# Designs tried in a protein design chat: VH-VL binders against Chromophore lyase CpcT/CpeT (cpcT). Part 6

Target 1, 201 residues: Chromophore lyase CpcT/CpeT (cpcT), of Paulinella chromatophora (Freshwater filose amoeba) (b1x536)
Amino acid sequence: MSASLSQLVHQLSARFNNQQQAFDNPPLYAHIVVNCRPLVHLLPGSLLIEQSYAMDPLKPYRIRVLRAQTRDEKLIIFSYSLSDEQKYWGSVYEPERMLKIEEKDLQAIEGCNYIVRKKNSNFIGEVEPGCRCLVDRKGVTTYIVSKFELTNKGEMRTLDRGHNPVTHEQLWGSLGGVFEFNRTTDFSKEIPYDWIEEWKK

## First folded at step 19 (VH-VL)

Design j3 (from b2 with light chain T53R)
Fold by ESMFold2, fold request of step 21:
Structure j3 (fold): chain C 201 residues (1-201), chain A 120 residues (1-120), chain B 106 residues (1-106)
Amino acid sequence: as target 1 above (201 residues)
Amino acid sequence: QVQLVQSGSELKKPGASVKVSCKASGYTFTSYDMNWVRQAPGQGLEWMGWINPRTGDTTYAQGFTGRFVFSLDTSVSTAYLQISSLKAEDTAVYYCARGFYGGYYEFDSWGQGTLVTVSS
Amino acid sequence: DIQLTQSPSFLSASVGDRVTITCRASQGIDYYLAWYQQKPGKAPKLLIYYASRLQSGVPSRFSGSGSGTEFTLTISSLQPEDFATYYCQQYNNWPTFGGGTKVEIK
């Protein structure tokens, strides 16, 4: 399991975009950049993730801290929000600003963790069961159903849908609306060696 | 609306070949993997394997690694199942079904099925 | 090779009845279980996935529960259109299906 955890963190530590998809399908797919970068001073497996529109990269529509770990013989990506999120917007482009994020700034987002499986050489993940990952979109609260595939070639596919918490009807996200990202920058060399060594224990 | 439309039923003699088509519409064909599932008359469901339309890679379940070939044509959003050297035991309904990644996710859309009958 | 055992294989019930179908896996499959409904001459239709997640467009009288090795599909108040065969399917590894449960009118 330690080898799979290290590989997962290596493959997540990157910048991705869906430029080809967005340019081929402009009314259907926004042009998105996803930055996921090691927080080397925090607990092993910690990554800063910023998701933004490509035209406005310093104003992410979502910023989170992820922490990839093994729990109960499973690969899990834990999700954390940041206190005062806007203060940290764009930090993923500036390592010195990333260093200002401290453990005390993190709050766990219960129900929003990803359960990850390694199948063949790819990682696949899905938000934990329970319909408890709540997200507000345009004033309406929904629970998210989210899945991803991440290849060892830097390809990432994601599918996100929001559902009514009472009726379970889908309120946003198309059934065929898979975002297709490719890696454009590799941050895996920034992963601290002591994280890798800790995972071998 | 997501739809998988399969080719019509086939009546074949033992030793012949058949090619079943599965045409996808209502979604980006390359965004999901295509699985094939067999159901012999009056029997349950048996997974046969899948094809990845992004890479062309195939995975065959045990027992389907010889005479069964998956292929695709992304230009017409169509997956194919070819069965060679047909045997009477191949008589079944063959379904295509899409999954997010191989057979490691639920099958949320199915073709209507293609009956292949192999008899003398 | 993960085997799924459904019980019962056959069930006779009346409109309005509460129906429960069970599926046991030969080894742990976490939450990676789906339920399908199949009517004669038709393709299977996804009802429940991830053990308990209701597929969009499926009536709320259908529900699923369980994890690990034991799972149930429940129909809270059986309707005339629910008489069909139900299959469980695991997708923790290469998919396998249960043997089916035929639900008929009493």
Scores: ipSAE 0.735, ipTM 0.903, lowest interface PAE 1.5, mean pLDDT 92
Fold by ESMFold2, fold request of step 21:
Structure j3 (fold): chain C 201 residues (1-201), chain A 120 residues (1-120), chain B 106 residues (1-106)
Amino acid sequence: as target 1 above (201 residues)
Amino acid sequence: QVQLVQSGSELKKPGASVKVSCKASGYTFTSYDMNWVRQAPGQGLEWMGWINPRTGDTTYAQGFTGRFVFSLDTSVSTAYLQISSLKAEDTAVYYCARGFYGGYYEFDSWGQGTLVTVSS
Amino acid sequence: DIQLTQSPSFLSASVGDRVTITCRASQGIDYYLAWYQQKPGKAPKLLIYYASRLQSGVPSRFSGSGSGTEFTLTISSLQPEDFATYYCQQYNNWPTFGGGTKVEIK
């Protein structure tokens, strides 16, 4: 499983953009940039993720820390929120600012981890079972249903939906459905060798 | 509104070929993989395999690696199942069903089914 | 291949009854299990996926539970329109389906 974990972190360590999809379908798809970059000073597998609209890349609508690990022979991406999120907006573009993020700034987000499987050289993932990954949107609480595929060619597809926790009706999600990203920048060379060696143990 | 609309029923003689179509609407056709599922009369469901519309790659379940061929025409958002050298045992309803990635996710939308009857 | 065994194969119940159908996998499949409803002459309809997640547009009287090798579909108050055959399906690997449970309304 250590080889698959290393591959997962390598393939996640990138900038992704859905520019082609957004330009071809402007009423249906916002133009989104996803940056996912190693936090080299933190525990192995730690990645800063910033998701932003392309027109406003320094003001992400979501900033999180991910930590990819093997637990009970399963690949899991743990999700953490940051204390004082706005302080760190845009730091994914500035390694010096990324180094200011400390372990004590991370808070685990209940029910929001991804369970990851490797199939046919691709990684596929889904937010953990249960309807427990809760997000407030415009004053309404929803639980998130989220899936992704990450190919060995740098393609990433995501499907995100928000549902009413009581009725289970879909309350939000793109009308077009699946977002389709391509890798535009590679950050995998920043992965510390010490992480790779730790995973071999 | 996601819809998968299949071609009509077919009555064929042994040795003939049939091509079942599955036309998708209400979503981006290339965003989901297309699976095929067989149901013989009075029987349960049997997964046959899938085709990836982004790459054209196919996966065939055991027992479906010969006379069964999946294909696509992305320009008309349509998947096809072709069965050659038809045998009486091919008599069944054939469903298309979409999945996020192959058969490794749930099938959230199904075609109405196409009955293929093979008799002398 | 991962075998799925459904129990019971048939059941008969009255409107308003709580109905429980079980699905047993021959090996662990974590939460990768879906339930489908199929009425005579119709395509299957997804009810539950990821073991317990209700598909949008499905009545809330349907629920799913379980993990690993044991899974349950429950209909909390059976309605006349629930006459159908129910299938479980695993997708931890190449999909396989259970043999089905035919539900008859008394």
Scores: ipSAE 0.734, ipTM 0.901, lowest interface PAE 1.6, mean pLDDT 91
Fold by OpenDDE, fold request of step 21:
Structure j3 (fold): chain C 201 residues (1-201), chain A 120 residues (1-120), chain B 106 residues (1-106)
Amino acid sequence: as target 1 above (201 residues)
Amino acid sequence: QVQLVQSGSELKKPGASVKVSCKASGYTFTSYDMNWVRQAPGQGLEWMGWINPRTGDTTYAQGFTGRFVFSLDTSVSTAYLQISSLKAEDTAVYYCARGFYGGYYEFDSWGQGTLVTVSS
Amino acid sequence: DIQLTQSPSFLSASVGDRVTITCRASQGIDYYLAWYQQKPGKAPKLLIYYASRLQSGVPSRFSGSGSGTEFTLTISSLQPEDFATYYCQQYNNWPTFGGGTKVEIK
């Protein structure tokens, strides 16, 4: 599990882009950039994740802190929101700004953690069971259903859906289906040695 | 408006081959994996394996290696199941079903099924 | 392979009844369990996934619960269109299905 955890964090630590997909099917897929960069000064497994439209990379439509850990012999990616998150928009492009994030700034988002499995050398995950990962967008509350695949080839696939908390009807999500990202930048070398040593214990 | 439309029923003799098609629409064909599920008459459901439309990689369940071949024509968003050297025991309804990643997620969309009858 | 045992295999009920179907796994499958409805001559239809999530378009009278090795599908008030065969499916490992539960009209 420790080896898998280390591998998961290494593979997550990257910039991803779905440029080709967006180019091939602009009506169905927005051009998205996902940055997942280690927060080296925080607890092991901490990553800042920013999701942005490629045209405006410094203004993410989603920013979270993810923390990959093992819990009860399972790989879990814990999700945290950031207090006053706008302060950190685009900080993935300026690592010195990331250092300003402190543990106290992290707020756990109940029901929004990812349970991760390793299958065929790939990591696959989904937001934890239940309909508890709630988000408000433009005055509409939905619960998030999110799946991902992280391949050992540097590819990431994601499927995010918003559902009505009462009727469970899907309210938003890509019409075409899964977003397909390719790794464009590797941040895994930024993973602190102390983290790696901790995971070996 | 996701739809999987399969080819019509087939009547074959033992030793013959059959090729079932599954045409997808309403979504990006390559964005999901395609699974195949078999159901013998009056029996339950049996997972046969899956094919990755992005790479063409195939995974066959135990008991479905050799005579069973998954293939694709991505230009027409179609998956195929070919069964060679047909046996009477292959008589069943065959379903295509999409999944996020192989057989490790739920199958949220199914074809209507294709009955393959093998009889002398 | 993981074996799924459904109970009962057959269930007779009336419209308006509360119906409960159980699915037991031979080993722990966490929450990776789905429920399908199949009517004669039709393909299975996804009802519940990840043990308890209702598929879009499925009536709220359907619900799923459970974890580990024991799971339950509940129909709070059986409707005429609910007479069918129900299957559980695990996808923690290579997917396997339960033997099915046929819900018949009493």
Scores: ipSAE 0.929, ipTM 0.961, lowest interface PAE 0.5, mean pLDDT 96
Fold by OpenDDE, look of step 19:
Structure j3 (fold): chain C 201 residues (1-201), chain A 120 residues (1-120), chain B 106 residues (1-106)
Amino acid sequence: as target 1 above (201 residues)
Amino acid sequence: QVQLVQSGSELKKPGASVKVSCKASGYTFTSYDMNWVRQAPGQGLEWMGWINPRTGDTTYAQGFTGRFVFSLDTSVSTAYLQISSLKAEDTAVYYCARGFYGGYYEFDSWGQGTLVTVSS
Amino acid sequence: DIQLTQSPSFLSASVGDRVTITCRASQGIDYYLAWYQQKPGKAPKLLIYYASRLQSGVPSRFSGSGSGTEFTLTISSLQPEDFATYYCQQYNNWPTFGGGTKVEIK
């Protein structure tokens, strides 16, 4: 499990881009950049994740801190929001700014953790059971249904949908289906040695 | 909007081969894995395996190796199931079903099924 | 492989009845359990996934619950169109299906 955790964090620690997908089918897929970069000064497994449109990478439409850990013999990615998150927008491009993030700035997001499984050398994850990961979209509250796949080739696939908390009807999500990202930058070398040692215990 | 349309019923003799098609529409074909599920007359559902339209990788469940072959034609968003050396026990309805990642997620879309009857 | 045992295999009910179907797994499957509805001559239709999430378009009278090894599909008020066979399916490992529960009109 520790080895899997280490591997998960290494594979997550990257910049991902769906440029090819967006280029091939612009009406169905926006050009998105996802940055997952280790927060080396925080607890092991901490990653800053920014999701941005490629045209404006310094203004993410979503910013979170993820923390991959093992709990009850399961791989869990805990999700945190950031206090005054706007001041950290684009900080994945400026490591010195990321260092300003402190543990006290992290707030756990109810129901928004990912349960991760390792299957056939790939990682597959999904927002934890229930309908508790709430977000407001266009003035309407929805719960997030989210899946991802990390392949052993460094690719990432995601499927994000918003559902009505009462009727469970899907209200938003990609039209084409799944977003397909390629790994463009490796941040795994930034993973602190202390983290790795901790995971070996 | 998502649709899986399968080829029509087949009547074959033992020892023959059959190839069932499953044409996908309403989504990006390569974004989801395609599963095959068998249902013998009056029986339950049995997962046969899956094929990855992105890579072409296949996984076959136990009991479905050898005579069963999954294939693709991505240019027409179609998956195929070929069964060779047909036996009477292969008589069943065969379904294609979409999954996010092989057999490790639910099947949210299904073809209408293809009846394959093997009779002498 | 993980075996799923559904109970009962057959269930007779009337319109308006509360119907409960159980699915038991031979080992823990966390929440990776789906429910399907199948009518004669038709393909299965996904009702519930991840143990308790309703598939889009499925009436709210359907609900799923459970975790680990015990799961339940509930129809709060059976409607005429609900007479069908229901299957549970796990996807914690390579997928397997339950034997099915046929809901018949009383």
Scores: ipSAE 0.852, ipTM 0.941, lowest interface PAE 0.6, mean pLDDT 95

Design j3 (from b2 with light chain T53R)
Fold by ESMFold2, fold request of step 21:
Structure j3 (fold): chain C 201 residues (1-201), chain A 120 residues (1-120), chain B 106 residues (1-106)
Amino acid sequence: as target 1 above (201 residues)
Amino acid sequence: QVQLVQSGSELKKPGASVKVSCKASGYTFTSYDMNWVRQAPGQGLEWMGWINPRTGDTTYAQGFTGRFVFSLDTSVSTAYLQISSLKAEDTAVYYCARGFYGGYYEFDSWGQGTLVTVSS
Amino acid sequence: DIQLTQSPSFLSASVGDRVTITCRASQGIDYYLAWYQQKPGKAPKLLIYYASRLQSGVPSRFSGSGSGTEFTLTISSLQPEDFATYYCQQYNNWPTFGGGTKVEIK
């Protein structure tokens, strides 16, 4: 399982964009950049993720910390929010700023972890069961349903939707709105050697 | 709205071939994988495999590695199931069903089914 | 390779009854189980996936529970439109389906 965890973190440690999809479908898909980069000073498997529109890369619409681990022979990506998120916007482009993120700034997001499976050399993930990954948007609470596929060739597909917690009706996220990303920058060389050694124990 | 519309029923003799189509609409055809599921008369459901429209790669369930061929035409958002050397035991309804990645996710949309009847 | 055994294969019930259908897997499948409803001459319809997550547009009288090897579909108050055959399906690996449970009016 340590080999699969190392592979997962290596494949996640990258910049992705959906430029081909956005170019081919301008009315349907915004041009998105996803940066996912090791937080080398934090616990093994920690990654800063920033999601932004390509035209405004320093103002992400989402910033989170992920922590990939093996638990009970399963691959799990734990999700954390950051205290004072705006302070850290754009840090994914500046490693010295990333070093200022501390463990005390991370708050676990209840119910928002991803359960990951490796199939046919690809990683596929889905937000944990329980419909407990909640977000409030202007007085309306939704739970998030989220899926991804990450290939060993640097392709990433994501599907995110929000649902009413009582009726389970979809309230946001397009019905066919799978975002299709390709890897454009590799950050995997930044993975600390001591993380790899820790995973072998 | 997501729709999978399959070709009409077929009546065939043993030894013939049939090609069932499944036309997708309401979503980006290449965003989901297409699965095929068989249901013999009065019987349960049997997964046959899938095709990945992004790569063209196919996966066939055990028992479907021979006379059954999946293909697709992305220009018309259509998946195909071809069955060659038809036998009486191929009489069944054949469904297409989409999944996010192969058969490793739920099938959230199904075609209406195509009845293939094989008799002499 | 993962076999699913549904129980019962047939049940007779009245409108308003609480109905419980079980699905047992031959090996652990975590939460990767879906439930489908199929009416005669129609395609299967997804009701529940990921063991307990209700599909959009499915009435809340349907619920699913379980993990590992034992799973349950429950219909809290059976309605006339619920008389159908129900199938479980695992997707932890190459998909397999249960044998089905036919629910008919008593």
Scores: ipSAE 0.734, ipTM 0.898, lowest interface PAE 1.6, mean pLDDT 91
Fold by OpenDDE, fold request of step 21:
Structure j3 (fold): chain C 201 residues (1-201), chain A 120 residues (1-120), chain B 106 residues (1-106)
Amino acid sequence: as target 1 above (201 residues)
Amino acid sequence: QVQLVQSGSELKKPGASVKVSCKASGYTFTSYDMNWVRQAPGQGLEWMGWINPRTGDTTYAQGFTGRFVFSLDTSVSTAYLQISSLKAEDTAVYYCARGFYGGYYEFDSWGQGTLVTVSS
Amino acid sequence: DIQLTQSPSFLSASVGDRVTITCRASQGIDYYLAWYQQKPGKAPKLLIYYASRLQSGVPSRFSGSGSGTEFTLTISSLQPEDFATYYCQQYNNWPTFGGGTKVEIK
């Protein structure tokens, strides 16, 4: 499990881009950049994730701290929000700014952790069971249904949906289906050696 | 608006071949994997395997190797199931079903099914 | 392969009844369990996924619960259109289906 955890963090530590998909079908897919970069000064498995439109990469529409860990023989990616998150926007492009993030700035987001499985050498996951991962979108509260696939070839596929907490009707999500990202930059070499050693225990 | 439309019923002799089509619409065909599920008359559901429309990679369940072949025509958003050397026990309704990744997620959309009858 | 055992195989009920169907797995499947409804001559329709999430468009009278090896589908108040066969499916491993539960009119 520790080997899988190490592999998961290595594969997540990257910049992803769906440029090809967006160019092939602009009406259905926005051009998105996903940055997932190790927070080397925090606990092992900590990653800063920023999701932005390619046209405005310094203004993410989503910024979180993810922490991949093993719990009860399962791979889990814990999700955290950042206090006063706007001051960290675009930090993934300025590593010295990421160092300003402290453990005390992280707030666990209830119901928003990802449960991860390894199938056919790929990692697949989704938001943990239940309808507790709540977000406000355009003044409407929804719970998130989110799935992902991370291939051993550096590809990432994601499917995000927002559902009514009462009726469970889907209220938002891509019309075309799954977002398909390619790995454009590797941040895995920034993973601290002490994290690797910790995972070998 | 997601739809999977399958080809019509087939009546075949033992030893013959059949090719069932499943045309997808209402979403990007390559964004989901396509599963095939069999249901013999009066019986339950049986997963046959899946095909990745992005890569063409196929996975066949135990008992569905050799005579069963999944294929694609992405230009028309269509998945195909070909069964060769048909046997009487192949008589069943065959369904295509959409899944996020192979058979490791729920099947959220199904074709209407194609009855294949094998009789001498 | 993981075997799923549904109970009961047949269930007679009346409109308005509370109906409960159980699905037992031969080994732990965490929460990777779905429920489908199938009417004669029609394809299965997804009702519940990930053990308890209601598929969009499905009436709220349907609910799913359970984890590990024991799961339950509940119809709080049976409606005329709910008479059908229900299947559970696990997808923790290569997917397998339960034998089905036919809900018939009493």
Scores: ipSAE 0.929, ipTM 0.961, lowest interface PAE 0.5, mean pLDDT 96

